# VHH binders against q9y6x5: the designs that were tried, part 82

Target 1, 379 residues: q9y6x5
Amino acid sequence: LPPKLLLVSFDGFRADYLKNYEFPHLQNFIKEGVLVEHVKNVFITKTFPNHYSIVTGLYEESHGIVANSMYDAVTKKHFSDSNDKDPFWWNEAVPIWVTNQLQENRSSAAAMWPGTDVPIHDTISSYFMNYNSSVSFEERLNNITMWLNNSNPPVTFATLYWEEPDASGHKYGPEDKENMSRVLKKIDDLIGDLVQRLKMLGLWENLNVIITSDHGMTQCSQDRLINLDSCIDHSYYTLIDLSPVAAILPKINRTEVYNKLKNCSPHMNVYLKEDIPNRFYYQHNDRIQPIILVADEGWTIVLNESSQKLGDHGYDNSLPSMHPFLAAHGPAFHKGYKHSTINIVDIYPMMCHILGLKPHPNNGTFGHTKCLLVDQWCI

## First folded at step 24 (VHH)

Design wn10
Fold by OpenDDE, fold request of step 25:
Structure wn10 (fold): chain B 379 residues (1-379), chain A 127 residues (1-127)
Amino acid sequence: as target 1 above (379 residues)
Amino acid sequence: QVQLVESGGGLVQPGGSLRLSCVASGFTFSASDFTAIGWFRQAPGKEREGLSDIYGRSESFTSYSDSVKGRFTISRDNAKNTVYLQMNSLKPEDTAVYYCAAGEYVRGSDHWTYDYWGQGTQVTVSS
């Protein structure tokens, strides 16, 4: 029987939450499997880009999902949370569920993972749910497990997405211990439900399960604001994305716009596209705007509008506050093994290996995950 | 047809209390983990200000602005599809039109968005 893999994402689950809060269900999951304590994600550290990096093994400049809000100057198209279903945005890469279906006579299933309700390269997940935040975790889980158990051809790869603790992280900030403890408790309970459901269906021992996240969360404050209106007139540019990485489309000479912004705040770096640091791997895509602004950790870029967010993400991907974790369980994984760090793009070649798929060219390194796998030598 | 109807506003002396109600119709706010009911206010010549919200399916989560923390309490009755704002220790600066709003969190939006609004109820705090 072909191996099966379920990839689960809890959006915005910062890695150090595991050290600061109690997760009895998740800890039990880890005890019987493996843990990567820190996952270095891709820049920018946002939801759509990082989820696509997980399933493609590519940096954002390569897979083309470079932000949650994008603009293509040639086609005049916009990408956003309310407009994310155009294959135009996703077709610069091949996600693993497409590979799974095309390389083998297999099916894929998805519960609201970014991009899964879109035909990519004219291929859509065999089974999927259209994104709807109102759908409960239980319903998502029920659909996924039903598909894993009863599909023909069999579902060998499935994804499950949940919006917490990201939603609450934005509302409360990660430093709100009282509220975040409740939020994270609920997440742990959901993990308990997941494990219980898999056991009830007889899937637990044979299914590989990865629980991970796309990014962390940093504390924001009204005392740490960068007001762009104080530096440049709004008529001189179009704002494509705002905080903490602003994407600027100049309406006047780019250099003039740059000069107006370059010294706007000591807590913000301003880059011409060609001067974006190489370590970000965030340069070689036309969807990256001519000027980007990168706020320091915990700083918020605003216009005249006040932000009510107490937590945010999207900052430098080297910041620990932006890093998620990865836990895994199943026949492919060791039991009781902990690993310090991997890159988020390393997940893709690992998943391909588990599923017996030939990976597309990617930026991941399979060697970084060998110690997690029972069939590999770890030196 | 989503509809929100506020009630409970009026004239009160400083230090007094009011309880606002927001009755939601056309949807069930407790049916989603990511639907929020929020209270906002707008004073003359000022921008609309968010005060408090409540969300969650079975377990509810609440938030408060600094301006009302410790004085205002948001609660809900799922059976009545109603959200309440208990306002204590009212001050003259609390004078405003108070609005109830319904919103949701959407993947990749990175913010809670309120799309449906009530007509508002006047709260006046004066000696």
Scores: ipSAE 0.936, ipTM 0.969, lowest interface PAE 0.4, mean pLDDT 96
Fold by OpenDDE, look of step 24:
Structure wn10 (fold): chain B 379 residues (1-379), chain A 127 residues (1-127)
Amino acid sequence: as target 1 above (379 residues)
Amino acid sequence: QVQLVESGGGLVQPGGSLRLSCVASGFTFSASDFTAIGWFRQAPGKEREGLSDIYGRSESFTSYSDSVKGRFTISRDNAKNTVYLQMNSLKPEDTAVYYCAAGEYVRGSDHWTYDYWGQGTQVTVSS
């Protein structure tokens, strides 16, 4: 039987939550599998970009999903959470479910993972759910596991996405121990439900399962705001994305706009596109705007509006607060093995290996995950 | 079609209490983990202020602004599809039109938005 893999994402699950809160179900999952304590995600540390990096192995500049809000100057198209269905935005890369779907005697399934309800390269998963936040985790889980169990051709790759603890992280901030404790307990219970469901269906022993996330969460405050209106007139630019990484499209001379913003705040770095640090791998795409503003950790870029968010993400991907974790269980993985860190783009070649797929060119390094796999030599 | 109807406003003396109600129709707020119903207020000459909200399917989660913490309590009755705001220890500065709003969190938005609003109910705190 071909190997099967379920990729699960809990949005905004900060890596150090594992150290600060109790997760009996997740810990049991880890005990019988592997843990990567820290996953260095891609810049910017946002939902759409990082989820697409997980399934493509590419930096954002390469796969073309460079933010949750994008603008293409040539086609005049916009991308946003409410407008993400145009294949134009996704076709600069080939996600793993497409690769898998195109193989003989295999099919893919997806529940709410970014990009999965869009035909990419004229291919869509045989089984998928249109994104709807109102659909419960239980329903998503039931559909995914049913497809994994009963489909012909068999579903060999599936994705499952859940919006927590990101949603609550934004509302409460990650430092609200009382509320976040309740939120994270609920997440752990969902993991328990996942494991129980798989066991009930007889999938647990043969299914490879990866539980991960796209980014972490940092604490924000009303005392840490950067007001752009105090530095530049709004008529001089178009805002494509706001915080914590603002994408600026100048309406006047770029240099003038830059000069007005460069000293706007000591807690914000301003970059011309060509001067964006190389370590971000966030330069070589036309969808990256001429000027970007990067707020320091915990600072929020605003206009003449107050931010209601107590937590946010999207900051420098070197910050530990932005990092998710990865746990895995199944025939492909060791039991009781812990690893310190990998890059988020390393997940793709690992998944390809597990599924026996030839990976597309990617930025991941298979060598970084070899120690997690039972069929690989690990020094 | 979504409708929110507020009730319970009125005149009260400082230190008094009021209980506002918001009845939602056109959707079931407890059917989604990511639907929030919140209370807002707007005083004359001031901007609209968020006070409290509640969300969650089975287990509910609440939030409060600093201005009302310890004095206001948000709750809901799922069977009645109604959200309540118990307002205690009312102050003259609490005088405003109070609005109920329904919002949703969606993947990639990175914030809760409120798209549906009630007509508002007047709360006046005066001796």
Scores: ipSAE 0.911, ipTM 0.957, lowest interface PAE 0.5, mean pLDDT 96
Fold by ESMFold2, fold request of step 25:
Formats: structure tokens, sequence, C-alpha cells
Structure wn10 (fold): chain B 379 residues (1-379), chain A 127 residues (1-127)
């Protein structure tokens, strides 16, 4: 009856990996579907914010997940990768799986997508896995496919998240061809397994599948460090997030903290909140701290220490190195079509269209994705 | 519950070799794609230095610091829940206490975090 959609994210999949490495399985997926070569994501180009932007169609300032590390001064609450389950953080928006499962005769399923194990507006995904990085891709896929095949009411929207190539990208950097080739080959094999599993279970012909990512990765180096301790004493501020976008909560007068930081490095921009460039859409939320520091591409902000990262993300969202791709296959999508670019917030209204859902107010533009869809005219 | 025990340290001449072992208990490191076992060292008066790590469920992925690349080799035996560091062409500056540690990568962390540490094993390269 209703159309079905599986949304898959491989974390940290830089768009130009498709050109620089071999992906026989993903290229077959693309050949029979659509490709968007570059998806312009949202600033900051971090994991939790961008995954929530995909499923809400909102800029970070509007959905409230503004970083992987956040602090709320009124409630004294902290958010982090290991402390992300308080609905307080997520309740400033309504993600698509909540809207979907509140429709008659529909449910949603999730394997590890950020937020799907949280009761957002008192509504948790109908079927979900608690986040656990030890759960294999195979087990995540097995759960998702069983839920897609065997649930009543039927699962019409499902999400699947995998931590690679982000995990290895941070360890090696995107320029380590030897190691990243092995990492990316494994990811391509997982995509092959996904497609094969869907075919064997009879899901492939009538399921729409989107494979995308939240951000890319840029090369870092021990030669490109910004030592914050050289510019300002720890006692003058609380550090909410460090690199490559530092979030600074002053303990003394904000202007004094700004003045100590403004000339700290030629490779770092220092912004008072009201001076953050408008193109970032990163100003109008209380969770954005009074001062942010934005490192240049490939530079790492540290506290008088070395860094173990050889790859990172979170930089200016205009940088091609921060952009993921999007590929899609299924009855809603054209076959063999390539599109240059969309905004990551455009994915939400497109998904709502495919599922027959009324989108909540959002920052996406449905017109940007029309050319991907068989039922639409490009103009 | 989680325990890491190093062995194989000792005295060796410059240019010599040693093989360190790290036996893990309380968890199975190959039961996760995102659990790493790493080797670190600390010389007297210096900060701890990361040398190499190994991760992956069935396939092994390895990394090496520039200071040991080409001389040290990390490997593992999943059936014995044991990680090895083969150290060749040892130099006096390799003298340190060597530690193994267990680390994890999680969604949104942007780095691998090593929370469990062994007691260390002394390696001395005599001048």
Amino acid sequence: as target 1 above (379 residues)
Amino acid sequence: QVQLVESGGGLVQPGGSLRLSCVASGFTFSASDFTAIGWFRQAPGKEREGLSDIYGRSESFTSYSDSVKGRFTISRDNAKNTVYLQMNSLKPEDTAVYYCAAGEYVRGSDHWTYDYWGQGTQVTVSS
C-alpha cells in the first residue's frame, strides 16, 4: 500500500571518495538509480547536527542539535556522544520517523541513526536499537529487513547508520590511500551485502533506498595545530567544544575573552555570536555559545598538546572536503541520472513527498530534488 | 572486569628484537568492529606516546606512529584474545614502559577513546 523508504548513512563519506577509490557495488547501485555528486551540508559539519538536519530539513540553529557537544546554561545539562538520550535536546524539531509513525497504519524502524533511541515529543521509533557500536552491520541490517518485512502496522520508514568511513577517516586521514582503500572496499562490500539481502527478501523492487552521509573529511597534521593555551588561560572560559569549531563560554566579560582570542592564530576566525556569518545559518539558538572559534581547513585547535587526529570534519560547509554524496534507487527515482548538488536540508521534503507526508516547516526546497523523482517535472 | 596484561618485556641490545603480548579478558576485542587494542609507551620524564593499534571484527586494520613505522608490527590472535607488538631494530630511545590499552570509537566522538590500560612491561635497550 504505502510507499516504503530506507535511509542509510555511512558516516564521514566524503563525496570525492567516489572518484578516487573503487566502489563496484555502489557504482552498480548508482547506475540503476540516481546520484547527487555533492550534498552541501550544514554548519557545523559534525555528525549529530547533520544527521538531524537530514531528518528534519532544518538548519542546526532551528533544530537545536548545534554540535556533538553542547551545554545549556539554564538547566546545566550537557550533551555529548555518550550523553545524548535526554529528549530536552531533541524536542526543538519533529523528525520524519515521528511524523511517519503517527499516521494511520504506519510504523518506523531504526538501527542506530542519531536520535532514534530517544522519545522525541514522547514518541520513540516504533522499532529501534539502543545505540551500541559493537553491533555489526549485518545485525543492524538483519533487524531492519525483518522489521520492513514482518511488522504490523507496516514499517514504511527505516533508518540504518554505520560509523565508517568516519572512524577510520579520523585515524588515517582521507589522503592515506593504502589504508583508506581497504576501509572503503569493506564499505562497498557492505553496500553489496545490503542490496543482495534486499533482493533475496523480495524487498528490492518496491523499496526506495537512499544511501548518503552527514559530512566528509579533511587531512590534518601535527604541523597544523592552534594552541589555545598560548592565547588564553583556562580560567577565563568554559570549553564546551574544541575542534575545529570551538564553543567558548566566557567566565569573565565576553569582550575581554574575545580580545584575548582575536589575534591568536591567522588560521582561526574568532566570532562573537552576533558576528557569525549569515551564510552559516548558525546564530539563533541559545545553545550556540557567545564566542566560537573556526579553524581553517586541516587545522586543529588543541590545549597545549599534540593531536592524534589525522583526519577531521566540522569546518566551513562551503568546503568541498566537508560534502558527502547522495545515491538513491527505487520506484520513486529515475534510473541512470546524475545531479550535481543539493542542500542536505532538501532531503527532508523529498522524503516527505516520497512517503506522502506533510512536511513540517523547514529550510529545504523541494524544487531542488524534483529531477531525481519519476513523478515530477524538473521545472 | 575488563583486564589487559602485558608480557614479553626485558633487556635487549641495540638492533635487537622483542615481542610483546597483551592478553585481554572480560571482553572479546574481535566482537566489535570499533574496539581497538593499542600499544603505548612512557619513558622516564616523558608523556605517554601512542605507537600502534589494531581494530576490526574479522579483518584487521592497523595504524603506526612515525616513530615506529617500519620497525614495529602489530598483530593479533583472535582465538587467544591476544594482541602482539613485534619490535625490531630496537634503539636506546625505545627504552620505556610499554602499555596496552583498549579503546572504542562511537558515533559522534570524532576520536578513539582508550579507557582500559594494562599494568605495563619494561623494555630496556642497553647502550
Scores: ipSAE 0.864, ipTM 0.940, lowest interface PAE 0.6, mean pLDDT 94

Design wn10
Fold by OpenDDE, last read:
Structure wn10 (fold): chain B 379 residues (1-379), chain A 127 residues (1-127)
Amino acid sequence: as target 1 above (379 residues)
Amino acid sequence: QVQLVESGGGLVQPGGSLRLSCVASGFTFSASDFTAIGWFRQAPGKEREGLSDIYGRSESFTSYSDSVKGRFTISRDNAKNTVYLQMNSLKPEDTAVYYCAAGEYVRGSDHWTYDYWGQGTQVTVSS
């Protein structure tokens, strides 16, 4: 029988939460499987881009989902959380569920993973849920496990997405130990529910399960604000994305806009598109705007309207606070093995290997995950 | 279809207490893990201020602004689809129109958005 893989994402699960909080269910999951303590995600460290990087193995400049909010100057189209279903935005890459779906006697399933309710390259998974935040984890889990258990052709790849602890992280900030402990406890309980459901259905021993996240969370404060309005008149540019990486579309001469912003704050770097640091792999896409502003960790770019967020993400992907983790269990994975770090784009070739899929060209390195896999030599 | 109706406002002396109610209709806030009911206030000549919110399906999570922490308590009755704000140790600076709002968190938004608002209820704290 073809191998099966369930990819689960808890949005905004910062890696060091595992060190600072108790996760009995997740720890048991890890004990019987593998853990990657830190996953270096892609820049910018946002939800849509990083989730698409996980399933494509590509940097954001390559797969074309370069932010949660995007603008295409040629077509005049906009991308956002409320407008994310146009295949135009997703078609610059081929996600793994499409690759899997196109195989013989295989199908894909998805519960609200970004992009899964969109026909990409004229292909949509055989089973999927339209995104709706009101749908419970239980319902999402029930659908996914039902599809994994009794579909024809069989579901061999499935995704499951949950909005916590990101939602609460934004509200409380990651340093609120009292509230975040409760939030994370709930997440651990959901993991317990997941494991229990899989065991009840007889899927646990044969199903490969990856639990990961797209990014972490850093503490913000009202004392760490960068007000753009103090530096430049709003009439001189269009704001495509705001914080912590602002995307600026100049309405006047780009150089003039740049000059007005370049010294706006000592806690913000201003880049012309061509000067964006190479390490970000965030340059070679038309959807990246002519000027980007990158706030330092914990600083928030604001306009006259202040944000009440106490936590945020999207910062430099080298920051540990932005890093998620990866845990995995199943026939493909070792038991009781811990690994220090991988890149988030490394997950794609690993998943392709597990599923026996030929990967599309990608930026991942399969060698980085070999130690996690029972069928590979660990250097 | 979505409607929020505040009640419980009035005149109270400094140090006094009030309990505000927000009755939601057209939706069930406890049916979603990512629906929040929040309390806001706007004093004359000031901007609207967020005070407290509550969200969660079975287990509820609450937040408070520093200005009301320790004095105000938000709670809810799922059966009545009602959210309450218990306001203790009221001060003259608490005088404002108080609003409840309904919002949600959605994937990729990175913020809680409040889209539905009540009509507001006047709270006056004065000797």
Scores: ipSAE 0.935, ipTM 0.969, lowest interface PAE 0.4, mean pLDDT 96
Fold by OpenDDE, fold request of step 25:
Structure wn10 (fold): chain B 379 residues (1-379), chain A 127 residues (1-127)
Amino acid sequence: as target 1 above (379 residues)
Amino acid sequence: QVQLVESGGGLVQPGGSLRLSCVASGFTFSASDFTAIGWFRQAPGKEREGLSDIYGRSESFTSYSDSVKGRFTISRDNAKNTVYLQMNSLKPEDTAVYYCAAGEYVRGSDHWTYDYWGQGTQVTVSS
């Protein structure tokens, strides 16, 4: 039987939550599998870009999903959470579910993972749910597990997405221990439901399961605001994305716009596109705007309005607060092994290996995950 | 089809209490983990401000602004599809039109968006 893999994402699950809160179900999952304590994600540390990096193994500049909000100057198209269905945005890469779907005697399934309800390279998963936040985890789980258990051709790769603890993290901030403890308890219970469902269906022993996330969460405050309106008139630029990484499209001379912004705040770095630090791998794409503003951790870029968010993400991907975790269980993985760190792009070649797929060119390093796998040597 | 109707506003003396109600129709707020009902207020000449919200399917989660924390309590009755705002220790500064709003969280938005609003109910705190 071909290997099967379920990839699960709990959006915005910061890695150090595992150290600060109790997760009995997740800990049991880890005890019987593996844990990567920190996953260094890609810049910018946002939902659409990082989820696509997980399934492509590419930096954002390479797969073309460079933010949750994008603008293409040539076609004048816009991308956003409410406008993400155009294959134009996704076709610069081939996600793993497409690769898997095109294999003989295999099919892919998806429950609301970013990009899975869009035909990419004229291919869409045989089984998928259109995104709808009102659909319960239970319903998503039921569909995914049904497809994994009863499909022809068999579903060999499936994705499952859930919006917590990101939604609550934005509302409360990660430092609200009282409320976040309740939120995270609920997440652990959902993991319990997942494991129970798999056991009930007889899938637990043969299914590889990865539980991960796209980014963490940092604490924000009304005392840490950067007001762009105090530095530049809004008539001089178009705002493509706001905080914590603002994407600026100048309406006047780029240099003039840059000069107005470069000293706007000591807590914000201003980059011309060609001067973006190489370590971000965030330069070589036309969808990256001519000027980007990067706020320091915990600072919020605003216009003439106050932010209601107490938590946010999207900051420098070297910050621990931006890092998610990865846990995995199944025939491909060791039991009781913990690893310190991998890069988020490393997940793709690992998943390809598990599924026996030839990976497309990618930025991941398979060697970083060898210690997690039973069929590999670990030095 | 979505409708929110506030009630319970009125005139009250400083230190007094009021209980506002928001009846939702056209949707069930407890049917989604990511639907929120929030209370807002707007005083004359001031911007609208968020006060409190409540969300969750079975278990509810609440939040409060600093301006009302410790004095106001948000709650809900799922069976009645109604959200309440218990306002205690009212001050003249609390005088405003109070609105309830319905919103949701969606993947990749990174914020809770309120799209549906009630007509508001006047709350006046005066001696």
Scores: ipSAE 0.936, ipTM 0.969, lowest interface PAE 0.4, mean pLDDT 96
Fold by ESMFold2, last read:
Structure wn10 (fold): chain B 379 residues (1-379), chain A 127 residues (1-127)
Amino acid sequence: as target 1 above (379 residues)
Amino acid sequence: QVQLVESGGGLVQPGGSLRLSCVASGFTFSASDFTAIGWFRQAPGKEREGLSDIYGRSESFTSYSDSVKGRFTISRDNAKNTVYLQMNSLKPEDTAVYYCAAGEYVRGSDHWTYDYWGQGTQVTVSS
């Protein structure tokens, strides 16, 4: 009766993995639903920012999660993957699970999606797991399905996050087909388990399921390093984030720091904040530092050390290697339809439509996703 | 209390073989999909070098550096909470202190971080 939606993210799932590897379970999911072949994500192409963009429909400058590592000069607060629980960071936007559970007779559930264990606007997901990477996919799925099936008021929006293929993508790089094929086969098996569990519990026919990701992955190399220590002494700046988009807080005159960095490498663009390209929508937030360094695809910014990364992301969001995909199945979606592209911010207004929620002001365009939905006229 | 204890080092002739063991205590490395045990080495006058690691809950995923690929094999025994490095076709340039380390991956870290290290075991390849 009430519309229900499960939003699933497999972190770092590059769109062209679908073409280059075998996914019998995911392809069956797509065959009975819809596919968006690539999703244009937001700059910087990092985990926390893009997951928050999916659930808010906002560019990073608008929702305030501008990187995986941030510093706020006014409050002197720091944000990192290990220090992400202060609502201060999240309160510049309202994520969909908050809007959903404030409706009559509705609740929200979450397994590990960034921000779901934080009380955003004094509201935490009705059912949630505290983040712990040691919790298996099976346990995350078990909790989500239990909450979807057994909650009062009913869970109508749920999220599920998994760290692969991002974790292995960083270790091997996307070009290591032998190792990535084993990683991706495991992920396909997890998708099969997801679908099977939903069918066995009687949820499959009336639950809308979106499977997507936050970004892709590009190949890195020890031969493609940019050594900042060769260009500028540590004492001249505070490093807020390093690679592939470095966030630089000058300790001396900003122009002097800029001049020391601008010719550091032909494989790195150096931007004063006001000169960041407008197409990035990455300028109008105090958490964006006065200077950013943007490495070319496949290049790694380091501090006079070797890099063990063979894959990375965070690069220019125009790069196809940074783009994830989106697949969906359920009563709201057509069957057997493929769509070329949407923007990642378009996912939010689509989800609000499916759930019958009034979207907050956002950067998404509902028209971009109409062709995926059975209740919409495509043209 | 997390501990890693290496054993199996020693003196071996060029072309010989040696098997290193790393026993973990204070945690179970197969209780997480995102805990890795890796082998590193440091030769006199050189930087520490990553050689191989192994991770996964039930299935094992492995990596190897180019310097040891084909000669070294990483494996594990989950029941004993132990990781092995089988080193074949040893060369004098393999002489180093060998360390095992525990690494972790978390949401948003963008890298595997090795925070727990063993004391090291000396491997010397010489006649």
Scores: ipSAE 0.869, ipTM 0.941, lowest interface PAE 0.6, mean pLDDT 94

